# VH-VL binders against q8eqq3, part 18

Target 1, 246 residues: q8eqq3
Amino acid sequence: MKIHIMIAEDERLAREELMYLLQQENDIILCPSAENGDQLLNLYQEYNPNVIFLDIHMPGINGIEVAKKIRNEFEDKDIIIIFTTAYESYGVQAFEIQATDYLLKPFSEERFKIAMNRIRKTLSTKKVRKPKVDKLVVNLDEKMMVIDPNQIGFAAREGRTVKIHFISNEVIETKMNLKELEEKLSGFPFYRPHRSYLVNMDCIKEITPWFNGAYNLVIKDLAESTIPVSRTAAKGLFDALQGVHH
Below, E stands for the ipSAE of ESMFold2; O stands for the ipSAE of OpenDDE; V2 stands for 0.75 times the mean of E and O plus 0.25 times the DockQ between their complexes.

## First folded at step 12 (VH-VL; framework fv_lerdelimumab)

Design P5 (at its last look DockQ between E and O 0.04; V2 from the best seeds 0.00; counts 0 for: pae E 12.4 > 2, placed apart)
Fold by OpenDDE, look of step 12:
Structure P5 (fold): chain C 246 residues (1-246), chain A 121 residues (1-121), chain B 109 residues (1-109)
Amino acid sequence: as target 1 above (246 residues)
Amino acid sequence: EVQLVESGGGVVQPGRSLRLSCAASGFTFSSYGMHWVRQAPGKGLEWVAVISYDGSDKYYADSVKGRFTISRDNSKNTLYLQMDSLRAEDTAVYYCAKDRYKSSPYGMDVWGQGTLVTVSS
Amino acid sequence: SSELTQDPAVSVALGQTVRITCQGDSLRNYYASWYQQKPGQAPVLVIYGENKRPSGIPDRFSGSSSGNTASLTITGAQAEDEADYYCNSRDSSGYHLYVFGGGTKLTVL
């Protein structure tokens, strides 16, 4: 089965660049391209592509807005959206609409290839059942606690100890360091947004911009805990959230 | 009804120029790309040129590049093909065709009846 | 420039099914459009976007693609379907160029 791909891009050069790159792939077919959001919506209805490469900055409604419209109007469709932009600051917005990937202009062939692999992976996994979740065993003072990793909101280094914070706002202290904990949770969607934190990505409610390219995470726990994301960890976080593995 | 009507065809000597026109009606002309396609007598279809909906982009087949110029006047709903340095091999029925989209190679959904251009000594 | 190839001629018995195939590198990544042309007439678009029919085109016409090929299928050929059929697609050597196949003459027996 060929992957039907549609491009929404108002800049001719960028559009042609994407077309060129996509033509190098053997398993894709190109739908008509759009030059603005309205045109995209019309073409989307007609061709029903699997993937949209969507420029954020287009005349009229921007790419984020049109993506939201698509998601709202076509809730039953698992459309893959790849945002394209000249600016790195739109990662959060891309995540909010469950974009699969984020490509910076000008496009690098390497980065494009990564995006294509992600697309293919996403399309292939939609058919795969989620594996059974393993349990985490944590040594406490005089007992061992069996923990469902999905119940963990985040872990934090507090002083010389690591505390595991559950979604229920229960907190336990462990003798493990964050690195050890991360290793044990390697099969689960955990990320290190900061040297002092390990976060369950499935428990991230919001991502908010902070100073100097940093971000804050709001966790879906009862306390709506806020966790810092370092500038260096920010890009990786967005990649991880979108299923990009480096 | 959507219609395209070509005009300007005729007999011309090699090296001379000819200008074809295509009058459009029944649709929003300024919203669609337009094509010229030609067909030599007893031969197949040959794509000649395309122009975007606003005239900002023009592309040509190698066989006519540098000699032919596609243009449009959206205020007059008219497509043009200026043909310079005509050759015997340019002899054909010339069709104007409406693209399904502003500028996309996914179908020419309306065609004119064509106008015959004969280049002969 | 890229090329699209078609069989120059095919025949089909009345009421039977026939498939006309177009082959070319551009068809790996682009849809084909199909045009019907009867003698002395302008071409008519019959299929676009792989398997989309313009208004007024009978449902016996359908399109398909596989690999570097596109096909026009007429299921239940009628006498009026006798014509030349051309495939068209984007030229893979140029982003904004177009190319036609050589055409297939369909005879209905």
Scores: ipSAE 0.814, ipTM 0.891, lowest interface PAE 0.4, mean pLDDT 90
Fold by ESMFold2, look of step 12:
Structure P5 (fold): chain C 246 residues (1-246), chain A 121 residues (1-121), chain B 109 residues (1-109)
Amino acid sequence: as target 1 above (246 residues)
Amino acid sequence: EVQLVESGGGVVQPGRSLRLSCAASGFTFSSYGMHWVRQAPGKGLEWVAVISYDGSDKYYADSVKGRFTISRDNSKNTLYLQMDSLRAEDTAVYYCAKDRYKSSPYGMDVWGQGTLVTVSS
Amino acid sequence: SSELTQDPAVSVALGQTVRITCQGDSLRNYYASWYQQKPGQAPVLVIYGENKRPSGIPDRFSGSSSGNTASLTITGAQAEDEADYYCNSRDSSGYHLYVFGGGTKLTVL
């Protein structure tokens, strides 16, 4: 992910030094910079950055007071604050206002890299996501098959084996069960409408009512295949369809 | 291979002018702030002036403010010090020095060998 | 306007430890840098950012600061360490104004 970073530093040269260091990182986007505490508070509210590099010694409201305002008045506990200062003694105050780190002036490239690594670690801890899977690999008796998940219409348990039905009408057999398949396809919009089926929600053409709160699915280009939706799974299917495209 | 070479020193009468040059090589000159520092014979170091990497900010010691002008030409990799209204107390070896960064308290990590300016009648 | 104060001379026996101090109001807010100068030579940066050593500076050189005082410590002094030592920092009276201390002549006995 791209990290949106704002700098609050009243001295142009120090501000440009931080910009230079930040521009060497390939995963950041710089927000407009602030030159004093009041400007920072306005820009912060407008741009909502992930990270602020905040000079303690700015004209007007100093950086400690700004950080307290962000934490207490705006109640933003998640924004990452990195203080910049010439003095080690501010480390205790930084802890009291939940700053993530601080950089002593003059800026060390080594310490800057350490701060960036801590920022990345903190952001990854706050957002849990699985990597998106680009391809699915399925073991067949004499080979491994590389599958584009977008070409799968559905998978079904048929007897003791699972069969993957492609929107082309091709069918392959896998030794994986439906739960294992679902886990390997976690980055794609698949859903279990029934204990014996796994369906690609992007391939659903029709949903028709069935008795007692159940439904049937018809898959694009597989009009001869009707997939049951149990009453237990129906609400989850409709909820997931609202989220499939965003 | 990083080098700074001062030139333009000499003997000059009080009230006259002199221009010093500092030729830079072996590094990206336009990325760094530059300083002038002087040392009177037998005396300590005295900071004179600093200019930012792009020339937009200039700062001077009180002893030279209004008389000296620091400048740079990034296309020629050259730093300058224009010294007007020279006084006897300006007699010194003048060093150019490279900042570790863009005109900040990171220290002056490369120095020239200096050029002598003598202001005497 | 602010002055950095150093003792003008200090001596140390070969192999012993010496501390050179620098005092000034600006050191409460800004790092000191330290420079070594041998006769007839340009100054050499020895310590920056409180206690950072440039490449090529031996680990017997270290720096520290507390309050308005910065210190350069040479542990196990060598004959080649005999030189003048200057501290440098920002002047507290203005942005990006710099001052040097008066210098300390180190004599290795």
Scores: ipSAE 0.006, ipTM 0.425, lowest interface PAE 12.4, mean pLDDT 81
ESMFold2 (binder alone), look of step 12: mean pLDDT 90; pTM 0.938

## First folded at step 13 (VH-VL; framework fv_lerdelimumab)

Design Q1 (at its last look DockQ between E and O 0.39; V2 from the best seeds 0.00; counts 0 for: pae E 3.3 > 2)
Fold by ESMFold2, look of step 13:
Structure Q1 (fold): chain C 246 residues (1-246), chain A 121 residues (1-121), chain B 109 residues (1-109)
Amino acid sequence: as target 1 above (246 residues)
Amino acid sequence: EVQLVESGGGVVQPGRSLRLSCAASGFTFSSYAMHWVRQAPGKGLEWVAVISYDGSDKYYADSVKGRFTISRDNSKNTLYLQMDSLRAEDTAVYYCAKDRYKSSWYGMDVWGQGTLVTVSS
Amino acid sequence: SSELTQDPAVSVALGQTVRITCQGDSLRNYYASWYQQKPGQAPVLVIYGENKRPSGIPDRFSGSSSGNTASLTITGAQAEDEADYYCNSRDSSGYHLWVFGGGTKLTVL
């Protein structure tokens, strides 16, 4: 399968350098290039590229504004945008628009290969859809229970069984292990802070330090719950909370 | 109706010059790149030259580079091909063709009927 | 330096499907366009940008690409489809140049 790539760059030499780099790749095909933002929007709609290399400093509507229009007005969340710029300071804006990468001018072969690898990785990931689970079905002894995942505060392993603790204080025992439960809840913001726990991150009320670089969690409306965060899971928890906006 | 009409063909001796013209109508001439393409008798198509919409970029096939000059007058909706130092191998029907785009890309979507150039002693 | 290679002739029975192929290094990274030329006439663009049809071209014409090969497919071939077919693409060494294939004569039986 070929990756359809469009370049939006008003400077001829920069455009030709990028085209030269791209034509060394065996798995890409080049769409017509745009020299300004309005031309890019027209060609984008005609050719439906997988990837746009988008110069921030184009005449007329600039590259940031074009990217916002594609994401917000055209609602294209799957297109890969690689910003090109002479200035490192644009990295924050690229993140805010959910750009895959940004590429400093003048283009280096090493940085270009890194960008291409990210493009290929992102395209492979976008072909894999996470299941959206509106409800969770859990086997109990004599029945199957239909659960709203938003009602779960946390799950804990107690002996050989797992107990699901709802924010209502109701508790249900399941035969699923925490790994299976985590997999079925992968479409929801659950995190494994400890080998014996699975927590709904939307329900975390507070995080307090504990011995040896560990932490404890308190869950909303479950004030008597104290959920450990292991030393090895602490960084991942903070990373997940940093990237999660309620 | 979109139309391209070539003129200026004829019989000339080797080493001489000809200027071909292509009159455009029915579209905004200044918005598109333009091509010359030729076809020798009994042969296939051979791309000759292209000029961008504003005339700023010109490119030529190796077979004509240095001998032919493409140009345009957007105020007269006319494309030109100046052919110098003509050779017998330049004998062909010459077509002008409109590109779909301002700069040359992927499609010559309108063609003229061609004008015959014969180079012989 | 890029060359586009086409078979010089192919045949198809009326109403059947035929593929005309075009091979070349430039087709790895550039779209192909396809032109139909009937005797005594100028060429007509039938496919551009891999699989796009200009206005007025029947939907029995389609294009595809894989690797360094482009294909023009005519499904349900008609007598009026009998013509020479040329592929065309950019020269991979400079992107500014164009090259035509040698052409394929399609005979409708």
Scores: ipSAE 0.414, ipTM 0.756, lowest interface PAE 3.3, mean pLDDT 84
Fold by OpenDDE, look of step 13:
Structure Q1 (fold): chain C 246 residues (1-246), chain A 121 residues (1-121), chain B 109 residues (1-109)
Amino acid sequence: as target 1 above (246 residues)
Amino acid sequence: EVQLVESGGGVVQPGRSLRLSCAASGFTFSSYAMHWVRQAPGKGLEWVAVISYDGSDKYYADSVKGRFTISRDNSKNTLYLQMDSLRAEDTAVYYCAKDRYKSSWYGMDVWGQGTLVTVSS
Amino acid sequence: SSELTQDPAVSVALGQTVRITCQGDSLRNYYASWYQQKPGQAPVLVIYGENKRPSGIPDRFSGSSSGNTASLTITGAQAEDEADYYCNSRDSSGYHLWVFGGGTKLTVL
């Protein structure tokens, strides 16, 4: 899953520098940037980023005030805030709003990397904000079914068709292939542990070692379904579960 | 209703200049970046230029850089494209498009109907 | 400058699902926007911000992304969906530059 990052920065050069640094990361996607606090609040509501790089010194409402609004008014305790500033004196204020990190201008690549690592670690420990449930529309033979992706335990190729298995043990058949399904579920924590399976990572109960470096997944469905993890997919799965994107 | 209306298109000879205008209405013009996009006959869309909401920043496609100038008059709610040193390959329908944001980000949500520019000897 | 690539043409049967894919380096870090263009008409924004629909766009249109790709999906294609579809994103080589894909002609059968 990609980390959705928003920048709030009134200085063009600083904003571009952050964009440049962020573009070097493979696991991030950039939201539209804000140039002031009001714009940030509006964009925040629209895009709901995972992370905000927030300049403290912006015209109008300063970054600290904006952060407080986000925390208090929007009740968003999960948003990761990285403060950016030319001044060292705001460390205490950053702490008060539970900022994840504090970056001084001009940005050093090293400090930026440290911040990114902290972001990744924080995201790995926080329950993946369930994306606002965009419903999955699946075309069935004579009808379309609207599915909550969060209710999917896993999908499996069975013969010539793909079956979607819900955590309730309900099963539906789709004409979509696993790749198509994976793409449609790109905003959700799904992983391909095997060529014939797509698993909701939030529904993984246990991982058990298998032969030759392979593993089995136990799903939190009623049946406690077992899904194979190929040797080649194992490393990626662990990384994904830990919030590491390669 | 948000509306964009392009004007100024026509037939010109190579090497000549032409100025396009785009009249905006139904929204706060000065709050949004604006784009020019063109489409040659039977071809795809080609991004041409963008200007920030206040006109302070301008960027161009390589194909038009040095020849075209994007500008705006926020007091008149009008976007402009000055096209100099026109070439045959500049023949296209030119669209003005409103960005969704003050800076150029992820989507042109309103388009004009376009104005045809034909460069021919 | 970065490039976005699309298949030049795709077909879909009425009521079926079709996916149009766009590929390019910029899509690694930036959302794609999708535009529908019918003959003789101006382009219309149908998807932005990966999977956001402007007002008035039917819910059968959806967007997704993976790796360096973005996709527009039409679930339950209608006759009126026959059009050219263009992806668009920022240019990875220039933060303020934009690039369009080559376009995909969608035929509804």
Scores: ipSAE 0.823, ipTM 0.898, lowest interface PAE 0.4, mean pLDDT 90
ESMFold2 (binder alone), look of step 13: mean pLDDT 91; pTM 0.937

Design Q2 (at its last look DockQ between E and O 0.02; V2 from the best seeds 0.00; counts 0 for: pae E 14.0 > 2, placed apart)
Fold by OpenDDE, look of step 13:
Structure Q2 (fold): chain C 246 residues (1-246), chain A 121 residues (1-121), chain B 109 residues (1-109)
Amino acid sequence: as target 1 above (246 residues)
Amino acid sequence: EVQLVESGGGVVQPGRSLRLSCAASGFTFSSYGMHWVRQAPGKGLEWVAVIWYDGSDKYYADSVKGRFTISRDNSKNTLYLQMDSLRAEDTAVYYCAKDRYKSSWYGMDVWGQGTLVTVSS
Amino acid sequence: SSELTQDPAVSVALGQTVRITCQGDSLRNYYASWYQQKPGQAPVLVIYGENKRPSGIPDRFSGSSSGNTASLTITGAQAEDEADYYCNSRDSSGYHLYVFGGGTKLTVL
């Protein structure tokens, strides 16, 4: 089930940036965005989102007030609220309304990822755990291949296709893109360290520092494959590996 | 009653220009994004352009970009499509459609009956 | 531009259920809107926001989404439901662009 997310943000650029970040996630769907508190309240009633990214500083009623109304007047205690703001001073207020997280503008991709993990964790505790998929079915040209996800070291976009690399160094080509593959592997410890890679975290042997805050992963396959970790994905990876956000 | 009425369609030669109008009534025109959508004879729907509720932003399909211009006059409750350098492939019924929001992708809830544009030599 | 794909034609017996599916990358993160078009008429919005019906649309119309797909379901098809159905969503190739599916002709038998 997709996470229905609504954005309340009066600044167009900030709103678009957040939308961009959210679009990178496989399990979310974007509700209409609000540009002020009143619009949010109206849209909230119509769409009933699971999550609201709520700017504190909007014209008219501020985000804190809107959040209070949602909690008290609409009696929605289940809605996940992520506050967004340019100021650090509203942390206490965010806590008072039981906000799930607090994101500073401009948005950090790393912080965003942390917030998303918190969202997912919160939702998973409220909902019946989805059964874990035991096997991955991959469509090949004229056959379907049943794959044990635990045998996958990593997947990589190579040219126009995605190749799945097994720990045995076997490689298969799939018509799925990395995003699709990631979605199908949602019950397994896979992470996107780079736009072109999906890695099984259980197959990570080493993490080595690279330039400008990036890293390289060494995989426990026969080839000891090296996978790049982008600067923006690094923190999230560490958190994931430590089980902080899973 | 919410209503959109297109006008300005007709037969034109390739390379010529044509301006379509869409008169809106029954709702606060200035509060909603507006779209143009076209349909070639016997073909499917093709999105053409969108304009923000206040005209602050415009976007076009690649097939018409640089040739078509969407605009609006909120004081007249009217949407426009200026079509320049028309081609045979531009032949279609052109619909104006009301967005559900100021500038959204969440549905066009009101459509006109369309106006036919035929580009032929 | 991004693409939305639909089956060109489907059939349903009177009173039965039919599902029309739309597939595209944009549908991973954005709702589809569905439009009904009868011959010689303008399109009519029948579903938006995944499963929301505009006023006047019968409750036999419903929407759903999964992965990179969206579906329109007609539960208990009526003769008047025979029409072309188009899905629509944001174009994922750029901001604020839109795209329609190729349309599905529904025949009620």
Scores: ipSAE 0.822, ipTM 0.897, lowest interface PAE 0.5, mean pLDDT 90
Fold by ESMFold2, look of step 13:
Structure Q2 (fold): chain C 246 residues (1-246), chain A 121 residues (1-121), chain B 109 residues (1-109)
Amino acid sequence: as target 1 above (246 residues)
Amino acid sequence: EVQLVESGGGVVQPGRSLRLSCAASGFTFSSYGMHWVRQAPGKGLEWVAVIWYDGSDKYYADSVKGRFTISRDNSKNTLYLQMDSLRAEDTAVYYCAKDRYKSSWYGMDVWGQGTLVTVSS
Amino acid sequence: SSELTQDPAVSVALGQTVRITCQGDSLRNYYASWYQQKPGQAPVLVIYGENKRPSGIPDRFSGSSSGNTASLTITGAQAEDEADYYCNSRDSSGYHLYVFGGGTKLTVL
């Protein structure tokens, strides 16, 4: 129900006005803001917003080119883009990029509310379509690996590195720590049963008691894996397993 | 009712300092960006400086950067221009002007009547 | 460091139409505003946001732009329109800098 919104705007006052207007809406969560196109692309990949308010004229790569990269290179056809500009003439280009709306600076409350209503309408329509599975990108030395999070059984910290264990029994190593990995997997049913482990709750086969209120987990098709659940994490794990949705 | 009144102009010697004030009334001063613009005798308009509504950001023309300081006191509805190391070419009528926006986007819609600064030996 | 170029003088017969132009590269990306100044008076904003009139400005004043050029048009020029006219826009040489054109003296014949 909550809409994750990111702002890309290099002018401080315009950025603050957008944030103020957005705060008047009860159904949004603000992601960190970007001040240029390259920063936006990095933050976009980290936070996966539903909506971007995107200034056309930013330092570096301009907003039109950013939108093209998102639509074509990252193939995100569902992200809602609202262009902002001081110039009325960009409306045609916004249409060509499949932007949802176009806001002329300085922002009016009336025009902003119209844009928000279009955002809500678009997102409500998307609930009819089945979403595609998101991918996780992990750096492996001189290449990047594209991972389907549903194929992960669990991840474990070993020394300075984290090992990702797939349901297929394949194991890969990443330089991300477990907190970073957990944050990037926030849309999937992962849980932290122990400070050294991150587990896919959909892959848990069995849970057995252990000493002093702790538990052990066995992962589907990884019968040799025994994942500890600390006493402080046990309640949260059981609460999450009882949830209506993950 | 919306009014800007400059003061503090006068005759000063080169190298001296002068502080201009601009008293604002009839609008919410703390909601708008403010400008200084000057006009030398018989010459055109020259933009001097802008300050954002909350005083956080300040920008200056190259001709005055490092010598002039724009500031505001929102509790007194007053804009200031501190002019240090004055030169003969700073001789002008100095206007304060209100921006239509919190900063400097869309024109200066209210102007004062100006205050004359003369820098002469 | 960018500049806005205006013709120094233009004449118009009473009741006729005149255009005052302003040229500069920054006008490709930024709005121009226009100011009227009569002798001994402060400037008055007559056009902002390329083509918008402040309250109290007669509708005979209009603005337009194309490419790197902004124009102020006065239709049905009146004697009281005799003044200096300045365009103003962002100076693309620096962040949040402004520049005025050199001014155009309008004479109503």
Scores: ipSAE 0.007, ipTM 0.421, lowest interface PAE 14.0, mean pLDDT 81
ESMFold2 (binder alone), look of step 13: mean pLDDT 91; pTM 0.940

